# VH-VL binders against Small ribosomal subunit protein uS3 (rps3), part 29

Target 1, 230 residues: Small ribosomal subunit protein uS3 (rps3), of Nanoarchaeum equitans (q74mz4)
Amino acid sequence: MASKVIRKFIQNAKLTVFSQEFIRLYLRGANVSKVIIRQTPIVNRVIIYSARPKMISEERKAHLAKLLELKFGLEKPVIEVLPIENPNLDAHVIAERLAMGIERNIRAYRRLAQRYLETIMNAGAIGAEIVIAGRLSGQRGKTWRFKAGNLRKTGTIGQFELDRAFNIAYLKPGVAGIHVTILKPDAEIPDIIEFKSPEEISIEEIEKIDKEIAEKMKKYLETYLLAKQM
Short names: E, the ipSAE of ESMFold2; O, the ipSAE of OpenDDE; V2, 0.75 times the mean of E and O plus 0.25 times the DockQ between their complexes.

## First folded at step 15 (VH-VL; framework fv_tezepelumab)

Design z3 (from y3 with heavy chain D54E; at its last look DockQ between E and O 0.55; V2 from the best seeds 0.00; counts 0 for: pae E 2.5 > 2)
Fold by OpenDDE, look of step 15:
Structure z3 (fold): chain C 230 residues (1-230), chain A 122 residues (1-122), chain B 108 residues (1-108)
Amino acid sequence: as target 1 above (230 residues)
Amino acid sequence: QMQLVESGGGVVQPGRSLRLSCAASGFTFSKYGMHWVRQAPGKGLEWVAVIWYEGEEKYYADSVKGRFTITRDNSKNTLNLQMNSLRAEDTAVYYCARGPLYDVLHGYFDIWGQGTMVTVSS
Amino acid sequence: SYVLTQPPSVSVAPGQTARITCGGNNIGDEDVHWYQQKPGQAPVLVVYDDYDRPSWIPERFSGSNSGNTATLTISRGEAGDEADYYCQVWDSSSYHYVFGGGTKLTVL
């Protein structure tokens, strides 16, 4: 019984993810940031956050609703489109814009990546990364990496509220994958190392964590205080 | 207005050390990978080293690996090259050069300094 | 190590088109950059990413890259174009920036 429930849960989760991706693909060009699907016994709601909500006409909504019903069994979904506050800090928006830009001019991939990184950084991001992988030039797929600011790739990146998005540019010679990562200014960065003055350091607290470090700190503090008196 | 200015070149004996410096102006220094490229008299260009952004990543040519150290100070807009255990084959004009904006791979050099001459001779 | 091969010299008459080649194994799969160096001067980037050009570089300079050969093309050659030209790539296998041996362009 537990297995059946788990399977159903997984299936529902998969359906949700596929539906979201379908919506993004269907509404390509509308700079869709986020898609929320809420299923209630009364009504199925699809909330679409977009940087270009006006591109999603009522006709497109109606058609999308039908498709969602047919493909995913979402019964009579109500589609709501909402604007996003900061499109320049939205990884999905940037990824799509970049992808479409490259599609328009494949040779401009570097310039576009640089420009969008500047845009992201100017919008107040702590850091950003753009990775383009694909066949942009030549016969072999290549990877380009662009990085701005401070994306602390600490092993704990998973703990950072990184905004990540993936998009595909469809090009004549092939396809290119575009990965965008943005560290937003309001991201809660775990383990902000604050430099405290030696005088502000509680040796007792350090001793509780690591005795060896505490001893080193004691010596350092002693030296620091002596130097301060000179 | 964008400019790189090398300094620190001179004549040294083999086995000695020399420190080169490059002063950057006219652009946001911290946004670019910085390079050293050298050219022996009458010879071609040879890449020496690169340092990225905050200095987290460094790469060296095999010919200088273990002997040269590239560093940067973004607060002072300076690039440095510590050259130890110098050899006669290290004799060259050393250029500092700027890499492309934000590009970590497949880079080029769009801004060059005037170069500083390093001569290693007995 | 990745090796880029350039002809040691190319000669053209004024007004003619100069073509400087850069050979490398599957170089068409790499981004090729080109530099001009006049005597006693630092190199100047003239073409990057195979075919792109800095805005301050004349349109007479163009680049192409396919197969095992990249080419720098200088149309309507002028006396002022006389210089050494170097191709350059990033070698991802060795983590090296690699230059060609350089080509001396003479405008007769």
Scores: ipSAE 0.682, ipTM 0.853, lowest interface PAE 0.7, mean pLDDT 90
Fold by ESMFold2, look of step 15:
Structure z3 (fold): chain C 230 residues (1-230), chain A 122 residues (1-122), chain B 108 residues (1-108)
Amino acid sequence: as target 1 above (230 residues)
Amino acid sequence: QMQLVESGGGVVQPGRSLRLSCAASGFTFSKYGMHWVRQAPGKGLEWVAVIWYEGEEKYYADSVKGRFTITRDNSKNTLNLQMNSLRAEDTAVYYCARGPLYDVLHGYFDIWGQGTMVTVSS
Amino acid sequence: SYVLTQPPSVSVAPGQTARITCGGNNIGDEDVHWYQQKPGQAPVLVVYDDYDRPSWIPERFSGSNSGNTATLTISRGEAGDEADYYCQVWDSSSYHYVFGGGTKLTVL
C-alpha cells in the first residue's frame, strides 16, 4: 500500500517535469526561463516566465493548452506568461541563446561561450560555468568547459542562488548538449521541485499532434541519455 | 599592451631548485588559464604545466610531475614555477603563455613572454 | 601520449605557396593550432581552431584539417616567413598540451 502511493507520486513528478520541458521546446526562441505548473481542484495554471513574452501569442497559448490537455491530462490549463527580471543571469535563457547561436555557426562555439560568460559576470554573477559536449568538429564527441569567477566556496549554501540549466544545439553532425551553471548573489529561492527523468516519453502520441515537436523531443531524450553517461 | 615578462632564470647545479616568475599586464589575469612551455637549446616546444584561474586545478607534463609546482597570485598578476630536483634535461628557455579567455579544457596559447633561460649543469 | 608528426624542413620559392603538414591519428577530430617562431624570438600564434586567424595575421596564412593530416598553408611566401612552425593540440585523454616536432620553413 505504501509502495503504491510512493510510485504514484514518482509518476506524477515525472509527468510534471516532462510537461515543463515540452513547453520549453514548443516555445523555443521565446527565452523561457521557469515553468510552474500549479494544479488546483478546479484550475490547472501554467505560469511561463519569458524574456520575450510578446513572442508567445494568444494563438500559440491556445494551441499549447490543447497539447498539454491531450498529452499530459491537464484539464483546461490556463497559460500565463510573465516577464523575467534578469535575462543575463538566467541559466535557461543563456543556455537557449547559446544553443541557438551554435546552431547558426558551429565554429563560433568558443567565442559565444566566452561572450555569454562575460555577459553573465557583468550582470552580477559570482561565478558561472558553461559545458558544451558533443560533435562540434569531426566525428568524435568532445567536451569543452568554460569557467568564470568562483563556483567552489561562497559560505553557507543558503546565502547564494545556484541556477542550472540544460539545452540542446541541433547540428548536422548530431546534437550538442549545453550545461549552464550560474552562482548569483543571495536571493529568495522559490520552493519548486524539478525532477529530471525524461526517459519515459511517448513520442508517438506527440507526433499525432505536432511532428516537429515530436522530433525535437526524441533528440532531447537521446541527448539527455548521452549526457548522463558522460 | 598585453605583456608577459619572465624572470628567475639562471645557471644551477643538478639537484638544486629554482623559482621562475611571470608578470602579466594589460589584461584581466584571473580570467585566463596560464601555462609554462619550455624549449631546450636547438629543440622544439614542450608544454610543461597549466594552472586555472583561481589555482583550483593544475596539470603537469609527465617529465616534470612531482618535481615542479605551478602557482599563481591573482592579486599581483603573477605566475610562478617552482622547479625542484633539477636535471640536465630541464635545461631550456621557459616561456610563460596565456590560454584562451575562460577556457579550462581546450585551447591554444595566444600571448607569450620572451622567455627566461634555465641552465642545469655542473 | 598523443603524437604529432611534422616534416623537419620545407622549402618554397618566393611568391609560391608553402604547405606544412601535421600528422596525427584522427587529427581531423582535433582542434589544431599553429605557431610561428623566428630565431631568438618567442612563438606567435598564426592559426587556431584549425582555420581561424588572429586579426593581426594576414589572410595568406590559412589552415585545414581532415582525416589524419592538418595543414598550414602560407600563400605568396616571403623571406619574412622563414621560421620554425609548430602544430599543437590538446589531448583530452591525458589533459596534456602536445606540440609537433616543428618544421623549418626556408624561402629560397
Scores: ipSAE 0.466, ipTM 0.754, lowest interface PAE 2.5, mean pLDDT 83
ESMFold2 (binder alone), look of step 15: mean pLDDT 92; pTM 0.949

Design z4 (from y1 with light chain N25D; at its last look DockQ between E and O 0.35; V2 from the best seeds 0.63)
Fold by OpenDDE, look of step 15:
Structure z4 (fold): chain C 230 residues (1-230), chain A 122 residues (1-122), chain B 108 residues (1-108)
Amino acid sequence: as target 1 above (230 residues)
Amino acid sequence: QMQLVESGGGVVQPGRSLRLSCAASGFTFSKYGMHWVRQAPGKGLEWVAVIWYDGEEKYYADSVKGRFTITRDNSKNTLNLQMNSLRAEDTAVYYCARGPLYDVNHGYFDIWGQGTMVTVSS
Amino acid sequence: SYVLTQPPSVSVAPGQTARITCGGDNIGDEDVHWYQQKPGQAPVLVVYDDYDRPSWIPERFSGSNSGNTATLTISRGEAGDEADYYCQVWDSSSAHYVFGGGTKLTVL
């Protein structure tokens, strides 16, 4: 019995994820942020958060409902579309906009990435990252990385505090993957301890605080430099 | 209005140290990777080092690795290059240069300082 | 180490088109940037990302990159274009920024 329940749960989870991705793809251009699927014995609800809710017409909703029923077994789903508060702080929205922008002008990938990072940061983000992987220039696929603000490395910030999204730009020569990561302003960030290289430490400043520590630091620096030369 | 101004150049003996500084103005310094590029008299351009916008990552040319240290102070809009164990071959005009906005790879240099001359001679 | 090769010098008559080449193994797979340097001055970025151009650089300057050769093209050459030109790439394998040897452009 437990196995059957687990299987059903896994199946439902998979269906949910695939349905969500399908919805995002189907509604491409509507800047879909989040999709929530709630199944109850009475009604199946699909709640879609969008930065452009007006692009999702009643006809599109109706058609989407039929597709969801046909492809994923969602019986007569009710589609609800809601606006999002901060599109410029939404990784999915930004990823989609960037992807579509690159599709319109493949050569503008750098300028677009820079612009959207500015947009994200101006919206109050603590940090953000855009990674573009694909054949945008040259003969082979490359990866471009853009970073702004304070984005902590993986592991220091809870997975749930980072807004991450992936989108694909469909280009004539192929496809480009776009990864967007945003650390929102309301994220709880633990104190960051930055380690400075001994070479970056001002001995003079330390001397103002503690002369004994300054002397120790001088010796340490000397040893450090010697070791570095080896 | 965007400007980089190098300072700290001079004449030093081999084995000695020198610290170069670059003052940035006219742009948000903390958004850009910063570089040092040098040019020996009558020679071409040689990249020396880069430090990313947040100071977390640094890279050096093999020719200076272990001897030079690049640092930055975003609060003061300053870039520094600590040069230790200087050699005659380090003689060059040293330029500070700005990388692309937010870029952390595949970079170019769009703003340059006037350069400061470093001469290493006995 | 990745090496970029440029001709030492190129000559062009006024009003004619100058082409400066930068050779490298599979350089067409890399983003190539170009700099102009006049005597006693700091370098100036004239082309970046193979073909893109800063807004303050004249349209006469253009770039291309394919195969093993990148090319800086200067149309309608002027006396003021006489300078040294350097190509540059980022070598991800070694984490180095690499410059070509430079090309002296003479406008006759």
Scores: ipSAE 0.814, ipTM 0.910, lowest interface PAE 0.6, mean pLDDT 91
Fold by ESMFold2, look of step 15:
Parts: sequence; structure tokens; C-alpha cells
Structure z4 (fold): chain C 230 residues (1-230), chain A 122 residues (1-122), chain B 108 residues (1-108)
Amino acid sequence: as target 1 above (230 residues)
Amino acid sequence: QMQLVESGGGVVQPGRSLRLSCAASGFTFSKYGMHWVRQAPGKGLEWVAVIWYDGEEKYYADSVKGRFTITRDNSKNTLNLQMNSLRAEDTAVYYCARGPLYDVNHGYFDIWGQGTMVTVSS
Amino acid sequence: SYVLTQPPSVSVAPGQTARITCGGDNIGDEDVHWYQQKPGQAPVLVVYDDYDRPSWIPERFSGSNSGNTATLTISRGEAGDEADYYCQVWDSSSAHYVFGGGTKLTVL
């Protein structure tokens, strides 16, 4: 009895993270940074932070709200799209832009990584790292590592924010995992609910909703686990 | 005008030490990994050592491990190679070479110095 | 460690195409770089990442890489192309940078 209740509680937490990852994948290309889902008895709010909020049209918001209600049981969710302060200091935005850039031209991976590191540093970052890993062209997985500035914590006066993100470049011959880490200037750190680990994602549950997204999530998990090993 | 200028080469006896320097100009030195590459007279190129852009990691060819030490001073835009326990087979032109922007573990050498000659002879 | 094999010399007539090979086990999975070294001078990067070219290198220089062979191709060879050419990779297992033995290109 007790174990059954505990499993239901864990399952509900996984469904929340699962819906957040579904939203990010559904809105790929809109440079989504954070997705906050607040479930209350009175209001179900989905807050989506994006660097390109105009790409999330009212039509797309309405369709997403319908999917969340029908597939995830979020009754009449209210979807809000908010801009982010500095997209060039946002690891999620940079990781997605780099992933999509590599998808358009696999040979440009080095130039793109260098260009995005320069963009990050010019935006005021203290340090940044981009790691590209996986099977870009050959039979064996490889790792490319690019670093700029200083990723070490500095001083106790004022706090530095460490921002990390992972994304995938979906290529015809294979996939490449992209890790972006940005250490940025001190900023107020509000109370924000963080997303769960990718290992908690259930591919089986996604397949019951959308097979195309489920296949992408499956590749995401496989690539994430491979990148962690390397 | 990007430049790398090596100095400190010369003729030394086996077992002695020599320190090479490389002065960089025309680019932001602290954004690049830096290398030493050598070439024995009439022979091919041999990579010697690398140091990361921030000096935190260093790697050496097996032929020089334990005898050579690569260092950098980003405030002075200089790369150094301390060569101890020199042997006749260390006789070569030593080149300072720049790695790709921000790249710490892959790449090519896009800017080279003109080299400095080290001769180890009795 | 990883070994790169180049022919010791290649000869071409002026105006003809020179091809310099670099052999290695599964070198097609590596990023291959090429350097030109004229007598008495420092090496110069001519091709990187298999087939990319620095902006200051003429389009006559090109590269390819597949299987066990990478190739530097120099179209319409000139006397000014007479030099030693080296291929290079980074070997992740040793964290070493590896050069081929070099190929002397003669244009006669």
C-alpha cells in the first residue's frame, strides 16, 4: 500500500517533467529557455520563456494548450510566453541555435562553436564551454571541446550564475549531443522550479501521444547517456 | 598583423638546459592554445607540447616527457619551453604554433613562427 | 601511437594536378590538416578539417578524406608549389598531435 502510494507520487513528478520536455521539443526553433508548469487546484499555468516569442503564435499556443489538456490532463492550461532578458547568455538558446546550425551544415560545427562562444563572451559572460559529442560523420563517436574565459567561481561578494543546457543536432547519418555551459555576471536568483534529469523521461508515454516526438526523445536519451559516458 | 617570434635557441652541450620563448602579437593570446613543434635538420615535423589557453592543462610528446616544461604568461603574451637534460636527438628548429580559437583538444596550427635553432653537440 | 604514412616524394609537370596522400587506419573518421613548407621557411596551413581552406590560400588547394586515405590536391601545379607537405591529426587516445613523414613535391 505504502509503496503503491510512493510510486504514484513519483509517477506524477515524472509526468510534470515529461510535459515540460514535450513542450520544449514541440516548440523547437522558438529558442525556449525555461518552462515552468504550476499546477494548482484553481489555476494550471504554463510559463514559457523564449528568445523568439513571436514564433509561438496564438495558434500554436492554442494547439499546445489542447495537447497538454488531452494528453497530460492539465485542465484548461493557461499558456504564457515571456521574453528572456539576454538570449546570448542563455545556455538553452545557444545550445538550440548551435544544434540547428549544425543540422543545416555539418561541416560548420567548429566555426559555429567558435562564433557562439564569441557571442557569449561579448554578451558579458565570465566563461563558457561548448562540448559537441557523437557520430557526426564517421562510425566512431568523437568529442570536440571549446572553452573561453574562466568557469571557476570567483569571490564571495556577488554571486555568479552557472547556466547549463543540452541539445541534439539531428543529422541524416546520426546525431550529435551539444552541451553548453555559461558562467555569467551576478544576478538575482528567484525561486524557480528546475527541470528534472533527462533519465526520468518515459519514451513509452510519449509514443502514446506523438510518435515523431517519441523517436526524437529516444535519440535524445541515447545521445545524453553516451555523452555522459564520454 | 599576427606574429609569433621565437627566441632563446643556441648551441649547448648534452645534459644542459635551454629556455625558449615565443612572443605573440596581433591577436588575443589568451583565447588560444599554444604549441611547440620541432624539426630536426633534414627531417619532418614533430609535435612537442601543448598548453591550454589558460595554462591549466599541458600535454607532451613521449620523447620529451619529464625533461621539457611548457608554460605561458598571458599578461606578457609569451609562451615558453624549458628544456632540461638535452640530448643530441633534441637538435632541431623549434617552432611556436597557434591552435584554433577556443579549441582545447582538437585542431590545427594556423599561425607559425619562423623558428629558433637548438643544437645539442659536444 | 597513431601513424600517418605519406609517400616520400611526388613529381608533376607544370600545369598538371598534384595529389599527395596521407594513409592511416580509418583516417576518414579523423579531421585531417595539411601544411606546406617551402625550403628555409616555416610551415603554412593550407587545408584543415579535411577540405576547408584558410582565406589566404588559393582555391587550387583542396582536400578530401575517406576510408584509410586523405588526399591533398593541388590543381595546375606551379614552380611556387614546390615544397614539403605534411598531413596532421589529433590522436585522442594519447592526446598527441601526429604528423605524417612529409612528401616532397617537385614541379618540373
Scores: ipSAE 0.631, ipTM 0.846, lowest interface PAE 1.4, mean pLDDT 84
ESMFold2 (binder alone), look of step 15: mean pLDDT 94; pTM 0.955

Design z5 (from y1 with heavy chain G33A; at its last look DockQ between E and O 0.49; V2 from the best seeds 0.66)
Fold by OpenDDE, look of step 15:
Structure z5 (fold): chain C 230 residues (1-230), chain A 122 residues (1-122), chain B 108 residues (1-108)
Amino acid sequence: as target 1 above (230 residues)
Amino acid sequence: QMQLVESGGGVVQPGRSLRLSCAASGFTFSKYAMHWVRQAPGKGLEWVAVIWYDGEEKYYADSVKGRFTITRDNSKNTLNLQMNSLRAEDTAVYYCARGPLYDVNHGYFDIWGQGTMVTVSS
Amino acid sequence: SYVLTQPPSVSVAPGQTARITCGGNNIGDEDVHWYQQKPGQAPVLVVYDDYDRPSWIPERFSGSNSGNTATLTISRGEAGDEADYYCQVWDSSSAHYVFGGGTKLTVL
C-alpha cells in the first residue's frame, strides 16, 4: 500500500513538473517566472507569474487550458496570470531574456550576459552567475561563466535561497543552455559574520557554545574597556 | 578615462624581492578580474597571473608559481604583485591589465597600463 | 602547455589586405583574442572572441577562427597598422592565458 501511494505521489509530482515545463515552453517570450498548479476536487487552477502578462492573451489561455487537459489530464483548468514585482531579480525571466537575446544575435552573448548581470546587481542582488553552455562559436561546445557579486560556492549554496533557472537558446549552429543563478537581497544567508563591537557581544551566549572562547572574550572585553577609558 | 598605472619597477639583484603596484581608475575595479602580463626586452607577451574580482581565486603562470603573489585591494582600486626570488629571466616590462566584465573564463585583456620595467641583474 | 604559433613577420603594401595567422591544436574550439602593439607602447585589444571588435577599433580589423587556425585580417592596410600582433587564448586545462609568439606587420 505504501508503495502504491509513493508511486502515485511520484507520478503526480512528475506530472506537475512536466506541466510546468510545458507551460513555460508554450508561453515562451512571456517571461514566465513561476507556475503554480493547484488541484482541488472542485477546480484545477494554474497560476502563472509573468513579467509580460499582456502577452498571454485570453485565446492563449484557452488554448493552453485545452492542451493541459489533453496532455496531462488536468480537467478544465482555470488559468490565472499574475505580474511579478521585480523581473530583474528573477532568474527565469533573465534566463529567458538572455536566451532570446542570443537567438537574435549570437555574437552578443558576452555583452548580453554582462548587461544582464549588471541589471541583476543593480536591482540589489547580493550575487549572480550566468553560465552559457553550447555551440556559440567554433565547432565545439563551450561553457562561458560570468559571475558578479558574492555568490558563495557549493559548500554553502545549499543553505542559501538561490533563485535558479535554466533556459535554452535555439541557434543556427546548435543549442545553448543558459543557467542563471541569483542571490536575492532578502535571501536568508546563514552564518553571516557581522563584526560586533566587544560591548555588543553576549558572553553568555558564547559560553553556551564554547567556554574557552568565552573566557578569551571576557579578557578581551576587559582590555578593551580599559583602553577605552584611557 | 579608464586607466591603469603601474609602479614599483626597478633594478634588483637575483634572489631579491620587488613589489609592483597598479592603480586603477575610471571604472568599477571590483567587477573585473585583473592580470599581470610581462614582456621581456625584444620578446613577446607572457601572462603572469590573474586574480578574480573578489580576490577568491588566483592563477599563476608556471614560470612564476611559488615565487610571485598577486593581490588586490578593491577599496583602494589597487592591484599588486609581490615578486620573490627574482631571476634574470624575470627581467621584463610588467603590465597590469583588466579582464572582461564578470568573466571568469575565456577572458581577454581590454585595458592595459603603460607598464613598469623590472630588471634583474647581478 | 598549449602553444600558439604565429609567423614572425608579415608584409603588405599600403591598401592591401594583411592576414596574420595563429595556429593551435583545435584552436577553433577556443576563443581567440588579438592585440596590437606598437613600438614603445602597451598592447591594444583589436579583436576578441574570434571575431568581435571593440567599438574604437576600425572595421578594417576582423577575425576568424576555424580548425587549427585563427586569422586576423586587416583590410586596406595603412602605415599606422605597422605593429606587432599577438593572438591569445585561455587554456582551461592548464589554467593559463597563452599568447602567440607575435607577428611583426610591415606596411611597405
Scores: ipSAE 0.770, ipTM 0.887, lowest interface PAE 0.7, mean pLDDT 90
Fold by ESMFold2, look of step 15:
Structure z5 (fold): chain C 230 residues (1-230), chain A 122 residues (1-122), chain B 108 residues (1-108)
Amino acid sequence: as target 1 above (230 residues)
Amino acid sequence: QMQLVESGGGVVQPGRSLRLSCAASGFTFSKYAMHWVRQAPGKGLEWVAVIWYDGEEKYYADSVKGRFTITRDNSKNTLNLQMNSLRAEDTAVYYCARGPLYDVNHGYFDIWGQGTMVTVSS
Amino acid sequence: SYVLTQPPSVSVAPGQTARITCGGNNIGDEDVHWYQQKPGQAPVLVVYDDYDRPSWIPERFSGSNSGNTATLTISRGEAGDEADYYCQVWDSSSAHYVFGGGTKLTVL
């Protein structure tokens, strides 16, 4: 029984990551940053942070919800779109903007990378790196590397956040991969608490936070598992 | 007005040392990789060394590796080249040159100093 | 090490177009930069990234790069264009910056 619960936990984690990446790819152009999938007993809430939330119409949300249910098995998906606070410090947003900019003018890759690094550093980053790798011209792939500031940690891990993202520029000679790394001065604290599946809950972790809550969750889990046996 | 001004050139005997400096003004020095490029009398341009914007990485031409040391002081906007064990073939005009903004591995040299002459002879 | 080959000299009549070549194995895969150097002066960047031009450089200067040859083209050649011209790349395999041997342009 314990082995089966552990296997399901691993499978759910993989599905969550794949769903998040799919959502970013499906909504390309809307500058999607964080994607939070909250699995509750009643619904699966999909919270999408975007720098351009108006680009995500109600019809696109409905179609995405169908895809997540039919293709990824997320039951009862409810999609919510929220704005992000600082797009210029978000690696996913920068990577997408750079990829799309290079697609419009492949010869601007150096100028665009320099501009976005300047934008990132002016927004308060401690350090940043943009790497463009692929065939922008000629026969063989190359790597272009642009760096600013200091990407080495200067304090405890909890005082700094390393934000990384990858995107692809689709070009006539082929594709170029774009990696953006941003070291931020403060760690981001999520405004929304992500809930685990009842089968994924660790009672020991809850006890470290609140003993009364841990007792209630223990009873909930026992009731849930009993009902599932029927 | 962006400028690079070299100094420290002169006549020295083989086996001796010389230190070149380059003063930068009119731009944010700490955002750029900096280079030394030399030109022997009547000859072409030869790249000598590069130092990254933060001083963490340095690369040298094979002809000077182990003898020359490139350094920078971002608080004083200066670039330096320590040249040890000088040889007759090191005789050249030495130019200070600026690489592209933020670029650490592909680039051109858009700002050049006027150069300082180093002559190595007995 | 990566080698860039330039003709030692090129001559053109005033008003005619000069073409200065820079040969290298698969140089079309490289970003090629060009410099002008007049006697007793420091080099000046005239073309970068194969064909981009600094805003202070006349549009008569242009560049191209494909296959094994990069070319600097100077249309309507003037006496003021007489100089040495160098091509330059960054060689990823050695992590070195490489110049061609230089080409002396004479306007006759």
Scores: ipSAE 0.655, ipTM 0.852, lowest interface PAE 1.2, mean pLDDT 83
ESMFold2 (binder alone), look of step 15: mean pLDDT 93; pTM 0.946

